# VHH binders against q9xw16: the designs that were tried, part 129

Target 1, 132 residues: q9xw16
Amino acid sequence: MSGWNAYIDTMTAAAPSIKRCAIVGAADGSVWARTEADNVFKASEEELKTFVALFNDVTQVPAKGADIEGVHYVVPRTEESLIFGKKENTGFFAVKTKSAVLIAVYEGPNEVAAQVRKAVESMQTYLNNAGY

## First folded at step 9 (VHH)

Design y75 (framework vhh_6fv0_2)
Fold by ESMFold2-Fast, scan of step 9:
Structure y75 (fold): chain B 132 residues (1-132), chain A 119 residues (1-119)
Amino acid sequence: as target 1 above (132 residues)
Amino acid sequence: QVQLQESGGGLVQPGGSLRLSCAASGFTFSDYWMYWVRQAPEKGLEWVSTINTGGGTTYYKDSVKGRFTVSRDNAKNTLYLQMNSLKPEDAAQYYCARGLPPPRSGDYRGQGTQVTVSS
């Protein structure tokens, strides 16, 4: 098991409404750690490679949306290192650091989404400051 | 060289208490989140607790909430875990870890401090 699993555990403890999440390499989408067992993050290697490449030009993403775990999400807007999407009561936040992309899939209303975003951005800040 | 040295384990009866310490050297301790993980022979490696750089934000595994308290002393480069109301299920080798292990590493298997809870 990867040492990065402690970050998955910390993020899900900070925002219990996260259903599934992963930390993947920014260059290639390789999985460093992900939720397991009853809530395993199921994105394929090819899908993750495609997804992390979206961060090369986030301004193009709202026109096309984004796919995670075979689900197509509407992306209403992006920020420089943030892509988020919504499909009915399910959504995701993905943030890019120097070396990684953090992806968290959640279920719930806007109040839940705000907590998930805060958890993901907090970890993004820490990892960037640590050189990741 | 990064070094972490755990201490404070031992044998206690159910309901007892122990305070674990982790002395850190070889890096700027105050720049890192720190965490405790444990490994019982049957269950494998489990995350127990995380503490942020300043010590003001802490997270816990659900089964230890209310019983365990993590803290840190940045002036002493030391991490602590106060364990109260210990249960047999808490028996494990306890390890501290710096908040940024190498990707895909399994280095939590290092030498830690043994906690035994038995009658």
Scores: ipSAE 0.082, ipTM 0.497, lowest interface PAE 5.3, mean pLDDT 85

Design y76 (framework vhh_6fv0_2)
Fold by ESMFold2-Fast, scan of step 9:
Structure y76 (fold): chain B 132 residues (1-132), chain A 119 residues (1-119)
Amino acid sequence: as target 1 above (132 residues)
Amino acid sequence: QVQLQESGGGLVQPGGSLRLSCAASGFTFSDYWMYWVRQAPEKGLEWVSTINTGGGITYYKDSVKGRFTVSRDNAKNTLYLQMNSLKPEDAAQYYCARGLPPPRSGDYRGQGTQVTVSS
């Protein structure tokens, strides 16, 4: 089996507006891979465990928002396997697969959000097809 | 042929310490994430700890956080679990595993080493 860092590299290459991202376990939020060095994804293990639990009932998320890397995001709505949020010029997309949650934090105006979502959803499809 | 061999288990009193080792062979150890899982009699597998390829990123089950420390020596192809302040609830067969953190539990697991915590 190959390391999961290659999947991080694939997402960031597909959407350059992604500043930080991670692939974490859906059951416990354990990090499988994250961006490193100057773009290190800074979420604590406790925050990630709390975050992945949001997928147990996404309908509750818009009322509370979501915290990633100590930043509170407004979540306007959710879809069955998708949570996304915005705070000023930053935003995130998080998608759940069978066994993983992909989290991408981006910076930029609304027109780049669609590109980031596409990159994250493409990886979601790939991992689901690979049995993850 | 992939092989993982655990050792270091035994009987310890509550509050005691044990250091588990996992010797890996048949693959490039430094290319894989590694983790520890355990199973008590009549219970399911529980994830305990995860360590990345370089050893700089580690994760722990809430109930062992602050008491257990996972580490690895890539030059020796060996994974370790230092267990301090052991509790009766930690008694289980401990396995090392290669691959991904839960829920996947990796693609290979060793034979295990038994930890008993009792007076």
Scores: ipSAE 0.007, ipTM 0.156, lowest interface PAE 9.2, mean pLDDT 83

Design y77 (framework vhh_6fv0_2)
Fold by ESMFold2-Fast, scan of step 9:
Structure y77 (fold): chain B 132 residues (1-132), chain A 119 residues (1-119)
Amino acid sequence: as target 1 above (132 residues)
Amino acid sequence: QVQLQESGGGLVQPGGSLRLSCAASGFTFSDYWMYWVRQAPEKGLEWVSTINTGGGKTYYKDSVKGRFTVSRDNAKNTLYLQMNSLKPEDAAQYYCARGLPPPRSGDYRGQGTQVTVSS
């Protein structure tokens, strides 16, 4: 493997509860890399463009929620560069870097959410330090 | 003050082996993904291998899988590439780099070390 797919594999290896994830451009939501095969990340370009625009004002997100892969998630709260949501046994963490947005969809109880968050935030820190 | 210094290249016969080293300084080596790229005469830069921060995950160009092994020693700030069963097509200037794999390769690359494969 080459390019951005190595980062996808690293996040999923660090947190096996991640079912699907993607790295997309912060400016336009264009997909740089995503999980493939049976766990392919299926979000349209239009949905991703709308999603990354949420980072322009994260304080508005808890009132509206967020849509990923056609699923509407309740967003209980946000941080400056973090949006996360929950819908029953499914959840997501999305973090913004200077140039990218990392999105990880997981399945499991709240106990696994902490490991998923750690994996995504570790990658966020790495990319920011690299100037992305 | 970031520096990457490659060594270990040379002339080898087909089927031979070489071990390349990359000494890093001026940054916290253990915080960065590292990779090897190469450039053959009259060709563009070509990604060869990637290794994550802890060394537990490695990735290779298809044509070198099973023959090359990347590794790192974070205590010594050193990256390695063990090259076995070398082929004429492996002849190139080899560079180590920190950062992202191609197309968004790292911002720092060393001067490189030359690998030639001939009889």
Scores: ipSAE 0.014, ipTM 0.265, lowest interface PAE 7.3, mean pLDDT 84

Design y78 (framework vhh_6fv0_2)
Fold by ESMFold2-Fast, scan of step 9:
Structure y78 (fold): chain B 132 residues (1-132), chain A 119 residues (1-119)
Amino acid sequence: as target 1 above (132 residues)
Amino acid sequence: QVQLQESGGGLVQPGGSLRLSCAASGFTFSDYWMYWVRQAPEKGLEWVSTINTGGGWTYYKDSVKGRFTVSRDNAKNTLYLQMNSLKPEDAAQYYCARGLPPPRSGDYRGQGTQVTVSS
């Protein structure tokens, strides 16, 4: 177990509606940690490299959408360091820190989405303050 | 040089309580999230609890929620785990660990303290 796995466990405990999540490098999309086994986060290295590059200009993302785990999500809007999307009963929140991108895929209605966003943003704040 | 030292384990009966401690040195304890992990006989390492830098945010494995309480004393560089209503399935070697190793590096964790629940 790497130290980053404890952050995956913490994020999923903070928002149980998270089905899969990962912490990846902001520069290259390299996986630092992800959910495994029955909840394995399945995005390819090529997909993650493309995804983290979206943070170079988030204003372009709503026109194109975003792909995670081979699923194309409609991105209705973005915020400076936040990309989120929805597809039926599935959605995601992704936030960028200084060195990392946190991605959480969840299932459930809009009511659970707020809890997932809060969990991801709380970890974003901590990692930024820790220099990551 | 990061050092973590666990203590407080022992033998208890089901329904009993134990308080584990973790003394930290070699880093600025108050700057790090800390967590507890455990390894039961014949099982892998599993996460138990996390506490943020200030102690105001705590998170727990579902099976221990309501029974375990994590806390910290930043002035003493010490992490705690209060374990109540202990069950046989809680028997394990318990370790404290520091968050935020360099990416793709191993954990900084202590040597552990053994918890046995029987009879």
Scores: ipSAE 0.021, ipTM 0.395, lowest interface PAE 6.5, mean pLDDT 84

Design y79 (framework vhh_6fv0_2)
Fold by ESMFold2-Fast, scan of step 9:
Structure y79 (fold): chain B 132 residues (1-132), chain A 119 residues (1-119)
Amino acid sequence: as target 1 above (132 residues)
Amino acid sequence: QVQLQESGGGLVQPGGSLRLSCAASGFTFSDYWMYWVRQAPEKGLEWVSSINTGGGSTYYKDSVKGRFTVSRDNAKNTLYLQMNSLKPEDAAQYYCARGLPPPRSGDYRGQGTQVTVSS
């Protein structure tokens, strides 16, 4: 979706350490927009369907971990509408809005994680206010 | 008070051109993405184009890509839509809006400017 790609661009501009990013439907994991080319977000629709279902009960996620792009992440804890994970030098933040789930995969040290989280949460707030 | 005022609409023949303008006031224009939407008779509101805060990133509905160009002048608080090779399917009320698409009821939009494409 070219309109939704503007949201991707906004998040990556706010946090340049985001390597891959997607906006997917909260109900089914359908891709609305994702990074492409050298930064293509590679998760399959079936993997995304499984991933968005984690938001039905985020308290269970730390015991299971989460899979994104075929990579299993350790999820140390969750918040109401936030799942985040870490694996070596990579990590992700995923937030749920009324209609969407935003997923940002980043690479780099822990200092980078705070900026990525802020970018994703800012977009979550914007989309919720826009009715999404 | 946020205010958006569109102008530049009119009647043109197929293949003609129009340049729409949107004058913004009541907010820091350079802090916001802006976008154009349109509504044709008996149709819903359609997103047409978006532009980022600095004007360097632009996005278009597939059916207008290559024919329409969005731009902005932050010094003048003005958003533009250059429409070339107009088709009957482009006839609609055109609105500018503040923020990121998609549009929704209650978003800050102007009153619109009418574009009619006929001989």
Scores: ipSAE 0.015, ipTM 0.274, lowest interface PAE 5.5, mean pLDDT 84

Design y8 (framework vhh_6fv0_2)
Fold by ESMFold2-Fast, scan of step 9:
Structure y8 (fold): chain B 132 residues (1-132), chain A 119 residues (1-119)
Amino acid sequence: as target 1 above (132 residues)
Amino acid sequence: QVQLQESGGGLVQPGGSLRLSCAASGFTFSDYWMYWVRQAPEKGLEWVSTINTGGGSTYYKDSVKGRFTVSRDNAKNTLYLQMNSLKPEDAAQYYCARGMPPPRSGDYRGQGTQVTVSS
């Protein structure tokens, strides 16, 4: 495995409600690391290529939503370098760094969502500061 | 400016042990993940091990798992790699680096320390 698995473990330890997550290349959506085995992140490479391209203009995303692991999420709004969505009891947060996109899928109520957001934003800050 | 300085390499017989050290300066050592990479003659750069900021989480290349132990002393700004049961295939120049893997061109690395394994 790549050494990027350390980032996956860090995010899931910080927010145990993360069920699946991945770190992908910002330019092409190529997978650098993802959760595996019983909690494998199931997005196809074609889906990820489409998803990372959403960061080229986040203002267009609320009008059409976003697809992760074959699930269509309503995206109520976006922030600079942040896309998030909710569908019933599941949700995701995705953040872009200089070189990567971090995607975390979680399950649970709004209180859980706040912790997941904090975990991915903390990792985003760390990676940007490290030059990624 | 960031500086990393490795030491502790040398010649050892197969099955022997060595402890590498990496002295860090020019940054807040306790704020960064650190990792070890190695380069054997006529081979590419290989990731070996990674350690988180507090030292509680460690990660290893499969072929060194159970034999190598990475650790750090944040009070001394020093990173360590304890290498046990050394094999001829472990012979390489070892470098410490700041950040998380995978290793990238332009990562801050030291000058390295040579490990030789032969009888």
Scores: ipSAE 0.015, ipTM 0.224, lowest interface PAE 7.0, mean pLDDT 84

Design y80 (framework vhh_6fv0_2)
Fold by ESMFold2-Fast, scan of step 9:
Structure y80 (fold): chain B 132 residues (1-132), chain A 119 residues (1-119)
Amino acid sequence: as target 1 above (132 residues)
Amino acid sequence: QVQLQESGGGLVQPGGSLRLSCAASGFTFSDYWMYWVRQAPEKGLEWVSAINTGGGSTYYKDSVKGRFTVSRDNAKNTLYLQMNSLKPEDAAQYYCARGLPPPRSGDYRGQGTQVTVSS
């Protein structure tokens, strides 16, 4: 099946340190797919609409941080289509494609962050190449 | 086998209301965007509404916006279209369709349910 949950499964298989993740619309933050059950991604669509708007000017994000699932993250820096943050034992990577934003929340030390970033960026490349 | 079964069509007077249902089986309903598409006599197939996997985001053709409401119940594998203030121009065969998020469209379509609006 080519449903969007297959892409969530692909990302979590590539980086098992991802605790929760979602694929959302870049224009409106609408949820296309997310982890569920014991790994439910808890962000509301209202919160996600606010979050995806951060990609309109990523240079402003380090000054104010970012909120995901009601948790405020410190964002030390951004790249053109990448926002990432850390809050104690939790971190996230979010990347923007033409039509989507991929958000992955992980737990653990910095050594697992590289695997999570790679998984998210790999999916970003795939979706951009597919026209999303 | 993917199956989509529409129901709820019928004859209604202008200004009336109908509620369409689509029962889905043979796939994981909650993994797919769903669409309502219609085809009027002597016209091509046109989409009228779309809903994301969770039901939190809905999209409408301008001509039906404010009159039609799409919703879904993932626990029941059912898609709905509430049609209010029906106009003669809304008369068509209505189909539900399974698909990918926009801009891609449906890969499976049901058999349809007829909506007739008397003059």
Scores: ipSAE 0.011, ipTM 0.167, lowest interface PAE 9.3, mean pLDDT 84

Design y81 (framework vhh_6fv0_2)
Fold by ESMFold2-Fast, scan of step 9:
Structure y81 (fold): chain B 132 residues (1-132), chain A 119 residues (1-119)
Amino acid sequence: as target 1 above (132 residues)
Amino acid sequence: QVQLQESGGGLVQPGGSLRLSCAASGFTFSDYWMYWVRQAPEKGLEWVSVINTGGGSTYYKDSVKGRFTVSRDNAKNTLYLQMNSLKPEDAAQYYCARGLPPPRSGDYRGQGTQVTVSS
């Protein structure tokens, strides 16, 4: 997974409000790379399998919310390849590519959410164009 | 076919400047992150700078930060590296590459352009 760590580092450098993030397989939620050490992304393998399956029908997600790292987030709405949520001062953006799901958990006001979304969507575009 | 062609290398004195260019063809340049990578004799490939699709986000290896500036012109399908305050340790073959360093290091790069720094 060491090769994918450079992508994590690039994404977190682009949006410093990202506290934890991961790149996981779209089919099974297997972790390709995640933030480490003091910023460890702590989701279990079962939680990630459940989470990536949400992309099979994103229209159902706002009614149920989403769980990441044992935290339940309210999901106000979804877009075709984007799930995002908020819980107090914490939020997330998750985007699906052909083969991957990128998940970024951030902390801060709504103004920083735009930076996080931009960073995640930029990486989504890159991976899609690279065939991932 | 995907092609990347570097130019702008040469011999420069320590403290001097060079501007490298990379002409891209065979793909939609504006859809890809791009990076510069270098290789000194008998050393491995070392990435030095990365730029996102729109050019608004740039990243540098610590050893070149503050001295090198990466930029791009999507209308011209061209990537640039402005190198200021060049040091002898910057001497290397410089390549542009499509994507992000690891795991795509060395993927779709050109023949490179030689940078020599000597008194």
Scores: ipSAE 0.014, ipTM 0.211, lowest interface PAE 6.7, mean pLDDT 84

Design y82 (framework vhh_6fv0_2)
Fold by ESMFold2-Fast, scan of step 9:
Structure y82 (fold): chain B 132 residues (1-132), chain A 119 residues (1-119)
Amino acid sequence: as target 1 above (132 residues)
Amino acid sequence: QVQLQESGGGLVQPGGSLRLSCAASGFTFSDYWMYWVRQAPEKGLEWVSIINTGGGSTYYKDSVKGRFTVSRDNAKNTLYLQMNSLKPEDAAQYYCARGLPPPRSGDYRGQGTQVTVSS
């Protein structure tokens, strides 16, 4: 494999609790890469366009939550470049870089959330440093 | 000034082994993921192996899994690629690079080291 698929594989291997993930364009939510087959990331491009627009004003997100793959997540708080949410035994972390948004959906208790966040933020740092 | 210097390439028969080395200078080696990338004549760049900062996580292209092993020695600022059971299709110029593979082809670091597999 070449292109953005290597980044998907790297994040998924770094945090085994990640069940599905994607790298999308920050401007339009276009999919650059995503998990495939039995772990396919199912969000439509229209849903992703709506989702990436949340980064234009993250302070509004806790009041309304966020939708990913047709699932509504409660978002307890946000940071300038980070949106995260929880829905029962599932959760997500989404981080914005200069040109991209990385979204990782995981399953498991809160104890695994820190590992997933670390993997996503490490990739965010790398992509920002690479100019993405 | 970032410098990467590959070595260890050569001519080997099918089924043989080679160990490539990459000497790094001009940056804090232990702060960076590293990877190996190769380019066969008139072909595009293909990453083959990736290693994290501490060496505890490694990733491989399916075509080299079980045959290649990447490792690093942060005290020596050196990256390694142990290549076993070499096949003719492994013949290429091998480069080491700092970071993770770029999403687009065409970027690499170092002068490279040539691997030829023939009898």
Scores: ipSAE 0.016, ipTM 0.286, lowest interface PAE 6.1, mean pLDDT 84

Design y83 (framework vhh_6fv0_2)
Fold by ESMFold2-Fast, scan of step 9:
Structure y83 (fold): chain B 132 residues (1-132), chain A 119 residues (1-119)
Amino acid sequence: as target 1 above (132 residues)
Amino acid sequence: QVQLQESGGGLVQPGGSLRLSCAASGFTFSDYWMYWVRQAPEKGLEWVSGINTGGGSTYYKDSVKGRFTVSRDNAKNTLYLQMNSLKPEDAAQYYCARGLPPPRSGDYRGQGTQVTVSS
């Protein structure tokens, strides 16, 4: 809906290197909001269900990596509510809140990754404090 | 119980300035990110600016960067938008909105304040 789109806009404004992003339900991977048009987030229903299930046991993810938009990412390590990965000049950060998973795909050198991580973690903190 | 009341709009010449205010009540203002959105005649709602709970992080639509400044006073439950170097394309109804998506779109914004830019 239009309400959740404001959070997408906030994250992309905070970190312009974000190419595509989405907010999805933590229980089922249902899309609440995503980037559209030229920057449409292109993940299937099945891929998102699989992806959010990774948060049930993040310790297993570095051994297998993660798939987003049909791209396989190397995941070097995880934190309790954070999965991040890299594939050449692309990368992602995904964080889990009480009810949602925020996924941001970015392009650029490692120097921009810190800005993207900050943007998604700030939103994670805000949504958790708001009860989502 | 949530109330948002915008003020400060008006008619201004191109290149002029206006300061919008939004008075919030019915919720703990300091717990929410706040936004400014606008709607020109025959156009959809457009996000303009956002500010985090403490006011230390601000975000802007590319077309207003360097011209608009968002700020907040949590002690007064008030959100501000300082608009400088106004352009005809900035003419719109301006609304403030709290950060959480409400069940219905009308719940997230006030009645708005009209900004017109004309010579």
Scores: ipSAE 0.014, ipTM 0.258, lowest interface PAE 7.8, mean pLDDT 83

Design y84 (framework vhh_6fv0_2)
Fold by ESMFold2-Fast, scan of step 9:
Structure y84 (fold): chain B 132 residues (1-132), chain A 119 residues (1-119)
Amino acid sequence: as target 1 above (132 residues)
Amino acid sequence: QVQLQESGGGLVQPGGSLRLSCAASGFTFSDYWMYWVRQAPEKGLEWVSNINTGGGSTYYKDSVKGRFTVSRDNAKNTLYLQMNSLKPEDAAQYYCARGLPPPRSGDYRGQGTQVTVSS
């Protein structure tokens, strides 16, 4: 096992509304760490490879949406290194660093979404500063 | 040639302390996250702790939190693991490892240093 599980723990502690999350390689979508057991992040390697490729041109994503764990999300807009989406009471935030993509799936209203975004962006800043 | 040389293991009683060291050579030590991993008899390698390039961010396996402290001295190319309140379940061969983001995490490790905890 790798030490990346500690980063998952850090994000979920900062935002308890995160139901599942993962850290994957930006180039290939390979899983570095993910939530397990009752909170297992269920995306396949093929789905993750497709998902991380969305960061090659985020401006195209709102027209198509994004698929995570077999669930299709509406993506209302994107920012330079941020893709986020909503489906009913669930949503996700995904951010890209130099080497990684962090994906957090949450449930709840807009107020909890703000907490999840903050946790994911804080980790993004941390990893970028560490050279990742 | 990447080399990692662990030292500081030994036999201690439960509740005792040990300080492990890892001397690194053959690469720019300050450019890499470093890891401690361990392997108990009849088990696979288990992650224990990691530390970022500057030493300001440290991470631990749940069962060692509050008891183990990882640190590094980039001027000496040395990684440390201070182990306090040792338990029988901590007995293992301890290895340091060089890591970039996975999948390269743990791609190099030394010969290890043995930690035995018994009375």
Scores: ipSAE 0.006, ipTM 0.181, lowest interface PAE 10.0, mean pLDDT 83

Design y85 (framework vhh_6fv0_2)
Fold by ESMFold2-Fast, scan of step 9:
Structure y85 (fold): chain B 132 residues (1-132), chain A 119 residues (1-119)
Amino acid sequence: as target 1 above (132 residues)
Amino acid sequence: QVQLQESGGGLVQPGGSLRLSCAASGFTFSDYWMYWVRQAPEKGLEWVSTINTGGGSTWYKDSVKGRFTVSRDNAKNTLYLQMNSLKPEDAAQYYCARGLPPPRSGDYRGQGTQVTVSS
């Protein structure tokens, strides 16, 4: 699955405020690719399985929030295929495609959040068009 | 330098078949996913098919499923696209590319091979 790392690199280059990210299977949360070394995405497979299941009914997520890398994020609202949250100066955007969930954790103010959202939504569109 | 060379295109009638080849050099072919894209007149570049490093997993554009088969021969550093039951809508310049299709135009794709389908 080494080819999936090119997608990680593409998202990170498009939005440098992304600190850690991953591409995981939508059905089971299995990791296809993630940032490594100094930027290692630390979520466990059990946590990711729980996280991707949130996309089965996103309307329930704002009441409970979401956990990524052992950090609890407040999720103020959701869209059909988008879950996002904030905790102090850290936030995330997660988008679902046909077969995958893209998760990007970033640091910075709302201005950089808009860039991160654009990067993950552009990737979501491309992967959906590619049949993923 | 990374090089990809497509061949096998030509003129065929609707319902006909063609087999495209992509010869790769300048990199370890077996370490990379590969994909096919095409560009039809008055259309943008569109993804056609993807194959993983070992060739055991493949993905296709909905409109070509059941008609096209992507395969690879890692010993020969060659990627293939078998195209059956060709339709006029399949007429395009076909390109191979290394890796997975990024959100922008692919890097290290070849010069392409022309497929014409005419009645």
Scores: ipSAE 0.015, ipTM 0.185, lowest interface PAE 6.8, mean pLDDT 83

Design y86 (framework vhh_6fv0_2)
Fold by ESMFold2-Fast, scan of step 9:
Structure y86 (fold): chain B 132 residues (1-132), chain A 119 residues (1-119)
Amino acid sequence: as target 1 above (132 residues)
Amino acid sequence: QVQLQESGGGLVQPGGSLRLSCAASGFTFSDYWMYWVRQAPEKGLEWVSTINTGGGSTFYKDSVKGRFTVSRDNAKNTLYLQMNSLKPEDAAQYYCARGLPPPRSGDYRGQGTQVTVSS
C-alpha cells in the first residue's frame, strides 16, 4: 500500500526473473516495501538487520557468504555498494543507496542474472539521485 | 477518479518566498508517499522533494535543501511546498504527484502551478 511498492513493481517489470524483492532501510533493515502474496519476500527483521550491516564492510562477505530468507548464498566477490550471490538455480543482487538497501532474489541461469543486476543498479542510481 | 490540483504559484523577486499547495482527491491520501517535480522551459522534468505517508521523512534535491520544506496535512488531503530564498533557476511549472519518483504508469500528476522569479 505504500508508495515504495511502485519501486518493487518497476524492478519486477524490468526483470521478470526476479521472484521476490524488497526495499529496506540501510540503517536498520526495516522493510519499506516487499513483494507479497504469491511472491512474498520472507526475510525476518533480525535477518535483514544482519544483512544490511554487511554493507559496513563488504570485503568480509565473500569469506562467509550471506543469508537471505533462511537460505545461505555463496558470495563470490563484492563491490563497494553491491553484494551478490548464488545458490544452485537461485541468486540475489543487493545494492545500497544513501538510505536504502534493495534486495532482489531471482531464479534462472547466469544470462538472466545480468538483466536482474541491471534493473537493481538502475533503481539504485535513481534513488541516489533522488536523495534516498 | 484520482485528482491533484496545484496552486500558490506566482511572480516573486529573487530571495522571495511562495507556498505551493496540492489538493488531492479520489484516493486515500494518507496511504501514499507524495512528491513535487518541476519543469523549466526547454528542460526536462526534475524531481524536487518527496514526503512519506506520515510526513516524518522528507527528501530534497540538493540545490533546494535548506530553502524548500515539504509538508502534508492528511486530515485535509493536502500537500505543501514552502519555498524560501527563491532563485532565478527555481522558475518552473511545479507539479505534485502520487507515489515515488519516477512516475509510473498510473501515477498521477496535476496540471501544475507556474513559479516565475524575476527582478
Scores: ipSAE 0.015, ipTM 0.216, lowest interface PAE 6.3, mean pLDDT 84

